# Designs tried in a protein design chat: VHH binders against Type II restriction enzyme BgcI specificity subunit S.BcgI (bcgIB). Part 6

Target 1, 341 residues: Type II restriction enzyme BgcI specificity subunit S.BcgI (bcgIB), of Heyndrickxia coagulans (Weizmannia coagulans) (q07606)
Amino acid sequence: MNNLIKYSTFLISDLFDVVIGKTIDGNKAQRNENGTPYITRKATRNGFEFMIDGEKEKLYSGKLPVITIGNETSKPFVQEFHFFTGTKVNICIPKLDLNRNHLLYITTMIENATKMFSYSYTINSTRLKSLKILLPIKGEEPDWDYMNTYISKILSNMEKNFDVQQNDGVSDLRSLKDLSWSQFKMDEIFSINSGVRLTKADMKPGNIPFIGATDSNNGITEFTSSTNASFDGNVLGVNYNGSVVENFYHPYKAVFSDDVKRLKLKNYPNNKHVLLFMKVVILQQKVKYAYGYKFNATRMKEQIILLPTKADGTPDYEFMEQYMMRMENKVVGRTTEKEAD
Short names: E, the ipSAE of ESMFold2; O, the ipSAE of OpenDDE; V2, 0.75 times the mean of E and O plus 0.25 times the DockQ between their complexes.

## First folded at step 1 (VHH)

Design e1 (framework vhh_etentamig_d1)
Fold by ESMFold2-Fast, scan of step 1:
Structure e1 (fold): chain B 341 residues (1-341), chain A 125 residues (1-125)
Amino acid sequence: as target 1 above (341 residues)
Amino acid sequence: EVQLLESGGGLVQPGGSLRLSCAASGFTFSSYAMSWVRQAPGKGPEWVSGISGSGGSTYYADSVKGRFTISRDNSKNTLYLQMNSLRAEDTAVYYCAKDLSYDFWSGYLDAFDIRGQGTLVTVSS
């Protein structure tokens, strides 16, 4: 798929209008679990700090989706909700009608380009406007179709070990912007159990997948007939060592290494769609743990994640399930779509 | 922290050969596809070649096909580019790149590292 791709450099200012969010200082932010997202310059959790009440004049209520990027962290995130901003948060508003997939591709290219500022320790709106990113081209313009299909194909690859079908019975059509989001400790949401060491020397050949702390092949490193106390299925396997925070849903029975934690929902039936929603939420922590900071059982239990919530303050698991069913339907629909006239 | 360190560039006559190396660290090297990207003086970046994580599949830009060979040694976390039959238009800074790692639903992406310091290749008589 990479055989004939040509790339060229583009200025951020050619693709986006770059503005500074109207600042609400963290010490002046009024927390409200049913409020509006407060996006800061932090490098984790999609820039999200907590929900707040704020003056309407300071709300970013313009075009969505957009990219946000903090001056000091230089970490770009795609925002699909209207939001308030903390100190020194840049908002990159696309000049063209770009979708989430386009912006996800661009965040990768921005992050790559901003690595050259690592020894200067900062980006600002002036530097961001002058930043050149590498994008695939068609003629002399960015190849938006390529970027969109590339991101879509990666999603398809994530699902390649599952039977993907159109999900009937989708009835919850709420968008992400219709939701209230609240903080939960992972230990409130999941039972968390360790994998158990099984050396290659102790493995007998067989048909049971062995799950290691890798970010490839759904974590499967071996097939064995040997089992131990980690033998389990219908779990989210989250890497503690190796490719830290990377995680995969395992609908089948497998044996899990001591470098992988097995997560199951405490208060909702384990199912593919809710656990895939959780995969997305947990991956937002990757930057925090990428630099040798261990995601051990104690840290994992105390880790705060953001989830959509019902009016009573409990997680909206029904929404999570329905939303991921809709995302799967989009992938299946694109794959089976007949050619346009 | 993903780190890529390119080496092996230098001055070579047209028709000559060079072997570039890229030492990788900070990620599970064998799990990622890798690429070579070059930037000629005064021009934009150009993708040159790619290789799958296992090394089983290789891809080349038409401009280098038949002349360049990409390879990897996963036991040494090292990517290579063997450049034969070099031409003046191959003059560029060469960068190795880790393939894109992302979850498109999260809006969070692991950085697509297409830049290190690079290694300069000059083809001149």
Scores: ipSAE 0.000, ipTM 0.195, lowest interface PAE 12.8, mean pLDDT 75

Design e11 (framework vhh_etentamig_d1)
Fold by ESMFold2-Fast, scan of step 1:
Structure e11 (fold): chain B 341 residues (1-341), chain A 126 residues (1-126)
Amino acid sequence: as target 1 above (341 residues)
Amino acid sequence: EVQLLESGGGLVQPGGSLRLSCAASGFTFSSYAMSWVRQAPGKGPEWVSGISGSGGSTYYADSVKGRFTISRDNSKNTLYLQMNSLRAEDTAVYYCAADSPEWLEELFRSGEYDYRGQGTLVTVSS
């Protein structure tokens, strides 16, 4: 209920110690895939360029998580691992023990504040310290519980919806109600491969997502430089232990927990739209487990899913692909009347 | 919207038989896989049996396999559960549930759907 939420203005310097990272020039950066993250003024990929080796004196090894913000881009990012910095990167170190969700909320407010105050193309440490952001309050202090809950709901909603992207190749406009649906065992549809155990003690900080059996944050529980035989991408990661049946499409390379199965299509090119359709179909089975039918790791291959079928009784993969393309187009505002029944 | 009306429950002695029916309306019945789900007193719901839209494939929980038979008559929009060799542990409210393409649209819009009927009580007791 937004009308029940009070807001107040806070200086960045009220909430954070703002320092400039000890610079390593990109021309002098020693690239190493097993090194430490190198964060620059970049406006994309969380500020991340690549992994490097660097002098310990140049490493930000203090309190985590923190916010980084480049002087030229004014784009804030949350950093959860220790890092080296390129030229003119500000580090905002929280004065309180704030979690990732608190800082993600703050980054949104920093972006809003820069737009409101019509800043020039740059922000320096003096301007950043003087920046005022609007936050929800409880009494006189920021309402950290509200911020945490808000971001948790946003992340949950991102997991229920696929990434928004425009698609031009849509020609199949059939509705879901116009199709025949049949039950298939998952092992008829997917090649199913296990993740591989990697303990938190064996994880080195890095930028490769580690996928655990969770229902939040797209399955990502850690970021690591450690890899093993589960290192894989363009897969549907399905939880068979923990938050069972929860599943996420991973277009990027990631390391997968032994509680997560990696799925790829057997009889159709492995593509994001069909896998996103499968995500929704598999997630539907979560309702059946709410009805007490016990799912276990050995039964994933025998798990029944409902798919649209062609007249010959095989899955209608072409429809699945087209349908998901249409759903993405609706979300991006490229809607046509009567696409959904 | 989907409407499901269960019937055929009652009091029966151990070893007895009952046939449950579910009358479906508001959707193209033959296009949907159907399930029976039960909830015993003081316990959470338990999936019992499922059948494909065509009726060509049937699936059963281990606890009922060999004793229960799921079937459907698509010309009458009706789902059936034939329950034989009933045991005290089969005592529950039995629900008809549709595994429906309609839920896919609902999931993308709201993430919520209602897919079960009103239920019919089966009591197995001497």
Scores: ipSAE 0.000, ipTM 0.217, lowest interface PAE 12.2, mean pLDDT 75

Design e13 (framework vhh_etentamig_d1)
Fold by ESMFold2-Fast, scan of step 1:
Structure e13 (fold): chain B 341 residues (1-341), chain A 126 residues (1-126)
Amino acid sequence: as target 1 above (341 residues)
Amino acid sequence: EVQLLESGGGLVQPGGSLRLSCAASGFTFSDYAMSWVRQAPGKGPEWVSGISGSGDYTYYADSVKGRFTISRDNSKNTLYLQMNSLRAEDTAVYYCAKGLTEEELFYWLEQSFDYRGQGTLVTVSS
């Protein structure tokens, strides 16, 4: 039951050596069923085109597994066998000893990042080296054990023909680049209600989560049968003291410390995916409050956040919901996204 | 590194006009929506106006609609705010603010885009 995951950003160049494969033109490739895989920039079938014969000097025969990414398609694939490359295929060679499951997790994160380049003609190796991906962390390093376990569980569930939850209602395929953004005060977007103090001495044991101003265990510090006016659910809990600006979506009912503010949307049905989008937006303020700038109730209400905006100047909540549904589908390793009109 | 440098503020009489500029660097300017935000002495920040990356869509707060015009020159990486019929209530520090990329939003970059520029002071007084 992993309710707490910390994330940080990593450059592709910090995790991988990025090289361009030595090209064999497709029209000059010599097909041989007993040959070596020929990987192109195609967005389907793992980049695999067919088996070929080729000059040894053009063969990628280095470390495995690796990730391949075509310049024009920006689709990442894990390669477990040595291969020849077509035109403009990047090879990302891990600096650490990473297994297939690690790289499958990373391909999901790269897909999120490279979507911003789907509106560009080409991503080059320089752009790819500077690409930032979001990974779970353990201390200051990527949490490789978490990534391996996560993918292993997904694969196990697929084998059992388990119905993995997917958001089938995805129809808005716009990127953040397609949108106008405007600034809003948090009190224009959210109803903001305080938690209510409940001391350990007043807390009776039970099954209701108690939410404190911590960045650990989804904010849960204790379990209690005691309730007060803070008893609430389907909220974004935002830390006011302690680990300030850290925030968690609570789909369950919980009792909230007076150090945590409970946020609900004012002008849109309170929705898991929109609140998860808001979580990311609020976290952008973390650096501002790290250096003696206190996050009090007045500052929370007056805090400016940037949101996608419709033509009438109102927040595009439908986009936020659709976007987070797409991101959730990607993390599960399945997609409902359409590649072309 | 994202840099936003505001200019054009000053002392102006009520009913006067002023043009603010924001010079942007460190990102592909035309890919991002841009906004103007102001903060009057002793008050919280107020969003004033926004413009899409293309410049085709503009948005205004009710307090400035019909008096202020936001525009951009993507060839010069510059955002503008033309302020007409200025009132004492328009007195504030004006800040240029950049919209977020998909990468920046999803990757929790440690950079705040609120008041990224240093601001330019506009005083409307007789």
Scores: ipSAE 0.000, ipTM 0.240, lowest interface PAE 12.0, mean pLDDT 75

Design e16 (framework vhh_etentamig_d1)
Fold by ESMFold2-Fast, scan of step 1:
Structure e16 (fold): chain B 341 residues (1-341), chain A 125 residues (1-125)
Amino acid sequence: as target 1 above (341 residues)
Amino acid sequence: EVQLLESGGGLVQPGGSLRLSCAASGFTFSSYAMSWVRQAPGKGPEWVSGISGSGGSTYYADSVKGRFTISRDNSKNTLYLQMNSLRAEDTAVYYCARSTFEDILEYFETGMDVRGQGTLVTVSS
């Protein structure tokens, strides 16, 4: 909240043309690692399921970037590449030339507006068109410069204390189905440490992200200059209360609420790509905890996860790193150089 | 001791119906998503259907969608599979499985931490 910034309400239909993607059912999706992104109504991984081959008439090949949002999940994602859609995926096409940062800001406002609807009723294209979101204004129009600057600041703070390595070292091309998998308890893989309570009254404004048990904005709820014993970075923040099992990789230093557990690898360096692989693996447990079954510290430590394993029975961390590097290259359009055969 | 015990298999004519049951014991049944997996003679295992712990969400393989219905009775610790419009290709051993994974299709062989002994379903004239 900022007293210098005015806000007003805007209809999604005033800002976007809302259409439903031409559906390719999962049973007709032909997987191809060199294909085109297949976006479903899932609430995780940017809606991305896998790469497919499909009929060009069913491809969304229009204006980019756009927002996709599933009818039943109501989770909005920014898409920067052309894609195929699964069942009941809405595509919000901006009426103005908006960049990625503008759309990221709008996705947070859509989530804020839809949080109350996720269990009480389902969003659909009609409800989405009539959805009202709160945006900062300059005069009577949305303040696009403010939105761009705000997201740029968040992204800068996220990357501030982490050196980015190039994803040009990809050499392992094995698929998930080509591997042996074994069961591990989370406490065999991770050191697990609690966040520490910091009340709003004790928070002073500043530039350090405060991580709450939310599924929005990478877990960031506030920015503060106040710190406590939870001040940490290069971790997976895993929600054990609130948006339970939701988790985010934090390469920057942040202060973590007592509703968030901080996870670090015990037997491998805290590599960004390995932790992002672990994010996906941990999210597979979401169904188990969606029905009032609390993901407390004891249950988190004893939780079984499946990981790819080497012949000696240890986790194949090298594969996890290579796999996530490949996925990142495909999503962001970076190409892996190969030597001439 | 976690146990899953399937029953209800048998010989049925094409177009017929059959209801499978799975009795669960040794764990808090309502806290786990459950699945049915089948293995036809000479084929690998195929995930058939899944259900959330509360019973509020159900999932089906495309090969059985519209014909099979998964359900559960948490008060009886029992999982069910109602199989309608049975075809010769539905002939398989059907297994009850406890699942800890959301994406059962990708991890079906390894995403199940406990499986039952199986019950044989034969569809022939």
Scores: ipSAE 0.000, ipTM 0.114, lowest interface PAE 17.3, mean pLDDT 75

Design e18 (framework vhh_etentamig_d1; at its last look DockQ between E and O 0.02; V2 from the best seeds 0.00; counts 0 for: pae O 14.7 > 2, placed apart)
Fold by ESMFold2, look of step 2:
Structure e18 (fold): chain B 341 residues (1-341), chain A 125 residues (1-125)
Amino acid sequence: as target 1 above (341 residues)
Amino acid sequence: EVQLLESGGGLVQPGGSLRLSCAASGFTFSDYAMSWVRQAPGKGPEWVSGISGSGDYTYYADSVKGRFTISRDNSKNTLYLQMNSLRAEDTAVYYCVKDLSDEWYEILTGEFDYRGQGTLVTVSS
């Protein structure tokens, strides 16, 4: 705790090497959900468009983390994985070994400094290098420890302020736009297990749901008494053939076709609401998915998804649960209001 | 009061095309995800396609993927569905629906808040 924090100005070029990314044009980008992130000038979702295959020579493969910032949008984002870029994306590479929180502090200061820019006055690499930002100092150097602590405290305080319970079972009212989001490989989040082949000739009639790669009936294509190593419950079933990326939550025990992967959370109890949040996150890949790409266990493990995070950078599973509970309550309330009308 | 007015339906032969429109009023259009939902005669509702508030994300049922394109013009408060390579199975009343959030909730739940009369698409030889 200090009563007086000292500040000084720094040029971006004093702190970063600024380079323009080697462009892959979006209409020429070969989409591949198991490829590499494609970062563009967009002002949302960490600059991320979709995954691509690109020429290795165009990959940003240098040190991490870095800041990306697009000329027209002037919105800085911290990148923690290697990536390809679209047109006019600047990469700010720290001269020191800085962590995510240091860069998040700096992105805030960049945003403050660029507020005066209009659409007709775009930032470019030259203007970015000459941009001055205010940073806290200790002596004459940036106070990196202060910046790290400040960001940690801000993220923690935002999370705390929304944890007060005011209704049955729901205490977090944050909007999706108010969250911190980070990239995760699906392998970091889920254990991913294949179904097991079970032909119709091998099925005996029964009452156990058999889950196939369909887009209807919660994935149920048959009922059987036969079981195999895929017999499982309380999982998210994700198609990789047929209706690719389509997925359903299965609270009950079921047998799974070899066209469906079973996903369980690695570090949080599976429950309806977290898995329903994950369903939507995974379905966003369907929009970007080319015909012919299977979503098998190997490709799923490498798929990057965006999730809300706590201040420590880990997924905010409790928020995901709370959000989906709140959304479910809204649907019930809206339906009740319509019935009363 | 949320109002949604669907239009652009009609009679077409198999393989033909139609473009549906949905004029929205009574809410901030760009703040909400939108979907097209269809109901064939004697059937329950079927979600067809969805789009985020910004238009950055689009979603399609497998039955229409590659043939239909959803889009929106937030400056005109209008949602569109371009329907190509139409089949007899596409015959239905088509409704536009507003989501509860800017991104995805009604896609998830399948519980749709109909506000318009829909527009009839008939695909028949």
Scores: ipSAE 0.000, ipTM 0.285, lowest interface PAE 11.6, mean pLDDT 76
Fold by ESMFold2-Fast, scan of step 1:
Structure e18 (fold): chain B 341 residues (1-341), chain A 125 residues (1-125)
Amino acid sequence: as target 1 above (341 residues)
Amino acid sequence: EVQLLESGGGLVQPGGSLRLSCAASGFTFSDYAMSWVRQAPGKGPEWVSGISGSGDYTYYADSVKGRFTISRDNSKNTLYLQMNSLRAEDTAVYYCVKDLSDEWYEILTGEFDYRGQGTLVTVSS
């Protein structure tokens, strides 16, 4: 019915110059928060370990953006800043002028290729150069416009979960691993209020979002002019029935189903970024509740969550805000406040 | 590829003890919280215990609290479950599960939990 997109295989070596980064050992790396990104074999955090000082001769200061791939993990990441490399990091430098979206598509195809061919966890430069990836084609060449549009649509959908304004005030670049964490009950952190049942028969059409216990479209299932005691805004809506543990930040006023709890911070001004940090913290409970442990109202109040803490033992809300601003910038493809070089 | 290999199951009498192990590979082990999930014959899966990436924080289902201890050795990429005072109701296949990434971007883009093939624990006289 629709014209199927045609695909062909391409060698990584046909699309990229593959080099190994000039290594700085992690145990010899001079950490400096005002320094340059240090990219390692790490399978998380875009390969980013921390900021370091290093000799300019060891800095990758060439063409950007590029893909980095650690030998052990085979996990590809797009790098938009100049960087130092740890042990056994491959740098794939595009032969054409490719943008971030092109490279994000290619990272997905590299992962798919390693899965499809039962590739070892150790990729090395020789194996990487000989790796074939499946790409959409236009004529005999990769369909770069298709790849760009495809990733752009995905990123646009992700932006709907965030305020898309630029976050130029990012100054805290600390890693989650560098923080002290402590246990808090959700009812110590949040005021928790129930949604209120509103039947379809009682709903009149209008422009107020109605929030149901779903994992799609930010929880919005309908638009109504009908209101009840659940009418609220600037809240984190958390599902305790339906798609349990799924949750969404609602900056606008909405009417909430009786299957959704409305959460607001007790001891800090409601901040969209802090609530988005809490979204992810709550989602970390998903495995527990996916496997038969019921997420009822009593368990939600008593649920222990781990939060970064200040030296006085209170939650580090300022860090949470800065971290989510940084993650939002990553999702929308914006640069960090401090550029490499 | 993420691989998880459970071991240490077997037949044990009520009141006995077993130690389960899970050897993990294909990811940075210390960056992920890990869980044990069990499935008893004819029942759905049940979450048993969880541990943070650092190992500093542990969580238990009410049914096993005080009897089971979860631990990990990040230098060996190994997760453990020490099971004491075993009951007939603990009879199940036990699975090692990789929880959501500590990378918040990956959680926002939808990362899947992975589990191994499981190890059978039978508590019977």
Scores: ipSAE 0.155, ipTM 0.638, lowest interface PAE 4.9, mean pLDDT 79
Fold by OpenDDE, look of step 2:
Structure e18 (fold): chain B 341 residues (1-341), chain A 125 residues (1-125)
Amino acid sequence: as target 1 above (341 residues)
Amino acid sequence: EVQLLESGGGLVQPGGSLRLSCAASGFTFSDYAMSWVRQAPGKGPEWVSGISGSGDYTYYADSVKGRFTISRDNSKNTLYLQMNSLRAEDTAVYYCVKDLSDEWYEILTGEFDYRGQGTLVTVSS
């Protein structure tokens, strides 16, 4: 008997206390594998960036589990551990004692309700609180048992049919050929900042990598204890002198020479996969600057690159991230070898 | 064309207050984080404060934390900096900057693609 489940509308604010996470600057965050999860606005990996050491006062140590939602991405994720947050992360704390399955069901409904939200139309705290979602009801109240059972069944089926561990959060299987590509100026996509001149004579020995305009060793030319204004991490270093257009992603903190520009994304959280995608895109322009055509800062900013785009004409960062995740999974043998683009 | 126009600078005694304004045009103001940076004579530029596009998040340099307050009115395309308890070391030309990212990083000399002409703040007895 296909018992038609009835749905009703509920406000997020009726179901959750919504608070803004205490912001830790990702650029200043100290990575520690034995630290605490750092949750950001990223649209994948459940919002997880890396493990960090942070000030205890900034730690979310309240009720668990909760839902985190980045303002720009509007992607909801269930968190089952205490965590630090980056910028623009909302924490939805259940008013009732809800379990993981309940929240997973709710996250799906949130995603359905927030399809209109994008990087250009952010879901701020006010909008989030006023967001209406559909939930199954028993009488006039949400049917929590139904939601729990429903999610349990889905998870059980997934475990039987799929090696979830191998999928590493991959959900987009489109090829590069399946996409629409558009032209963008580098300046539209990236914040571009200079390195700082630091001579060898001024360098003290240390363990901080110094990034020069080289084409090898991930750009590392020296190790130093000397820091300056160029001290940065989670960034794409692009050479505009020396080995021009060569570029490397630096997940770690480093000092950058004045021959290297530091690139970060303007409208998407910086992360390994997207920046590695961008690395390849930028390298496609290397031939243009061969044979004496200088790749100076002005030209870099005006350089046109091709990027996959969404229907609205904005860069498809989510695809980029997913694509690189797939590539990474292939390399590490986590997933079945799908035809490489 | 992006235009930024700073105002509100002047001469003030130590311990005094000033309010700076920045009128923005040529872009969707609410879509971009904004910052104040300053440059003292003989020194490089220093990041002072930043605010997210929506205004929900504010950031401050340690040197001004507790003394300065950044705000914005998106309906007026205007950025503000309330400066209290001013010190001699706050003397500088203050610039309104259209930030390129929501991520905050140190601003280096020559990296101001979108800034105004600045307004001079002089703190002197």
Scores: ipSAE 0.000, ipTM 0.213, lowest interface PAE 14.7, mean pLDDT 83
ESMFold2 (binder alone), look of step 2: mean pLDDT 81; pTM 0.827

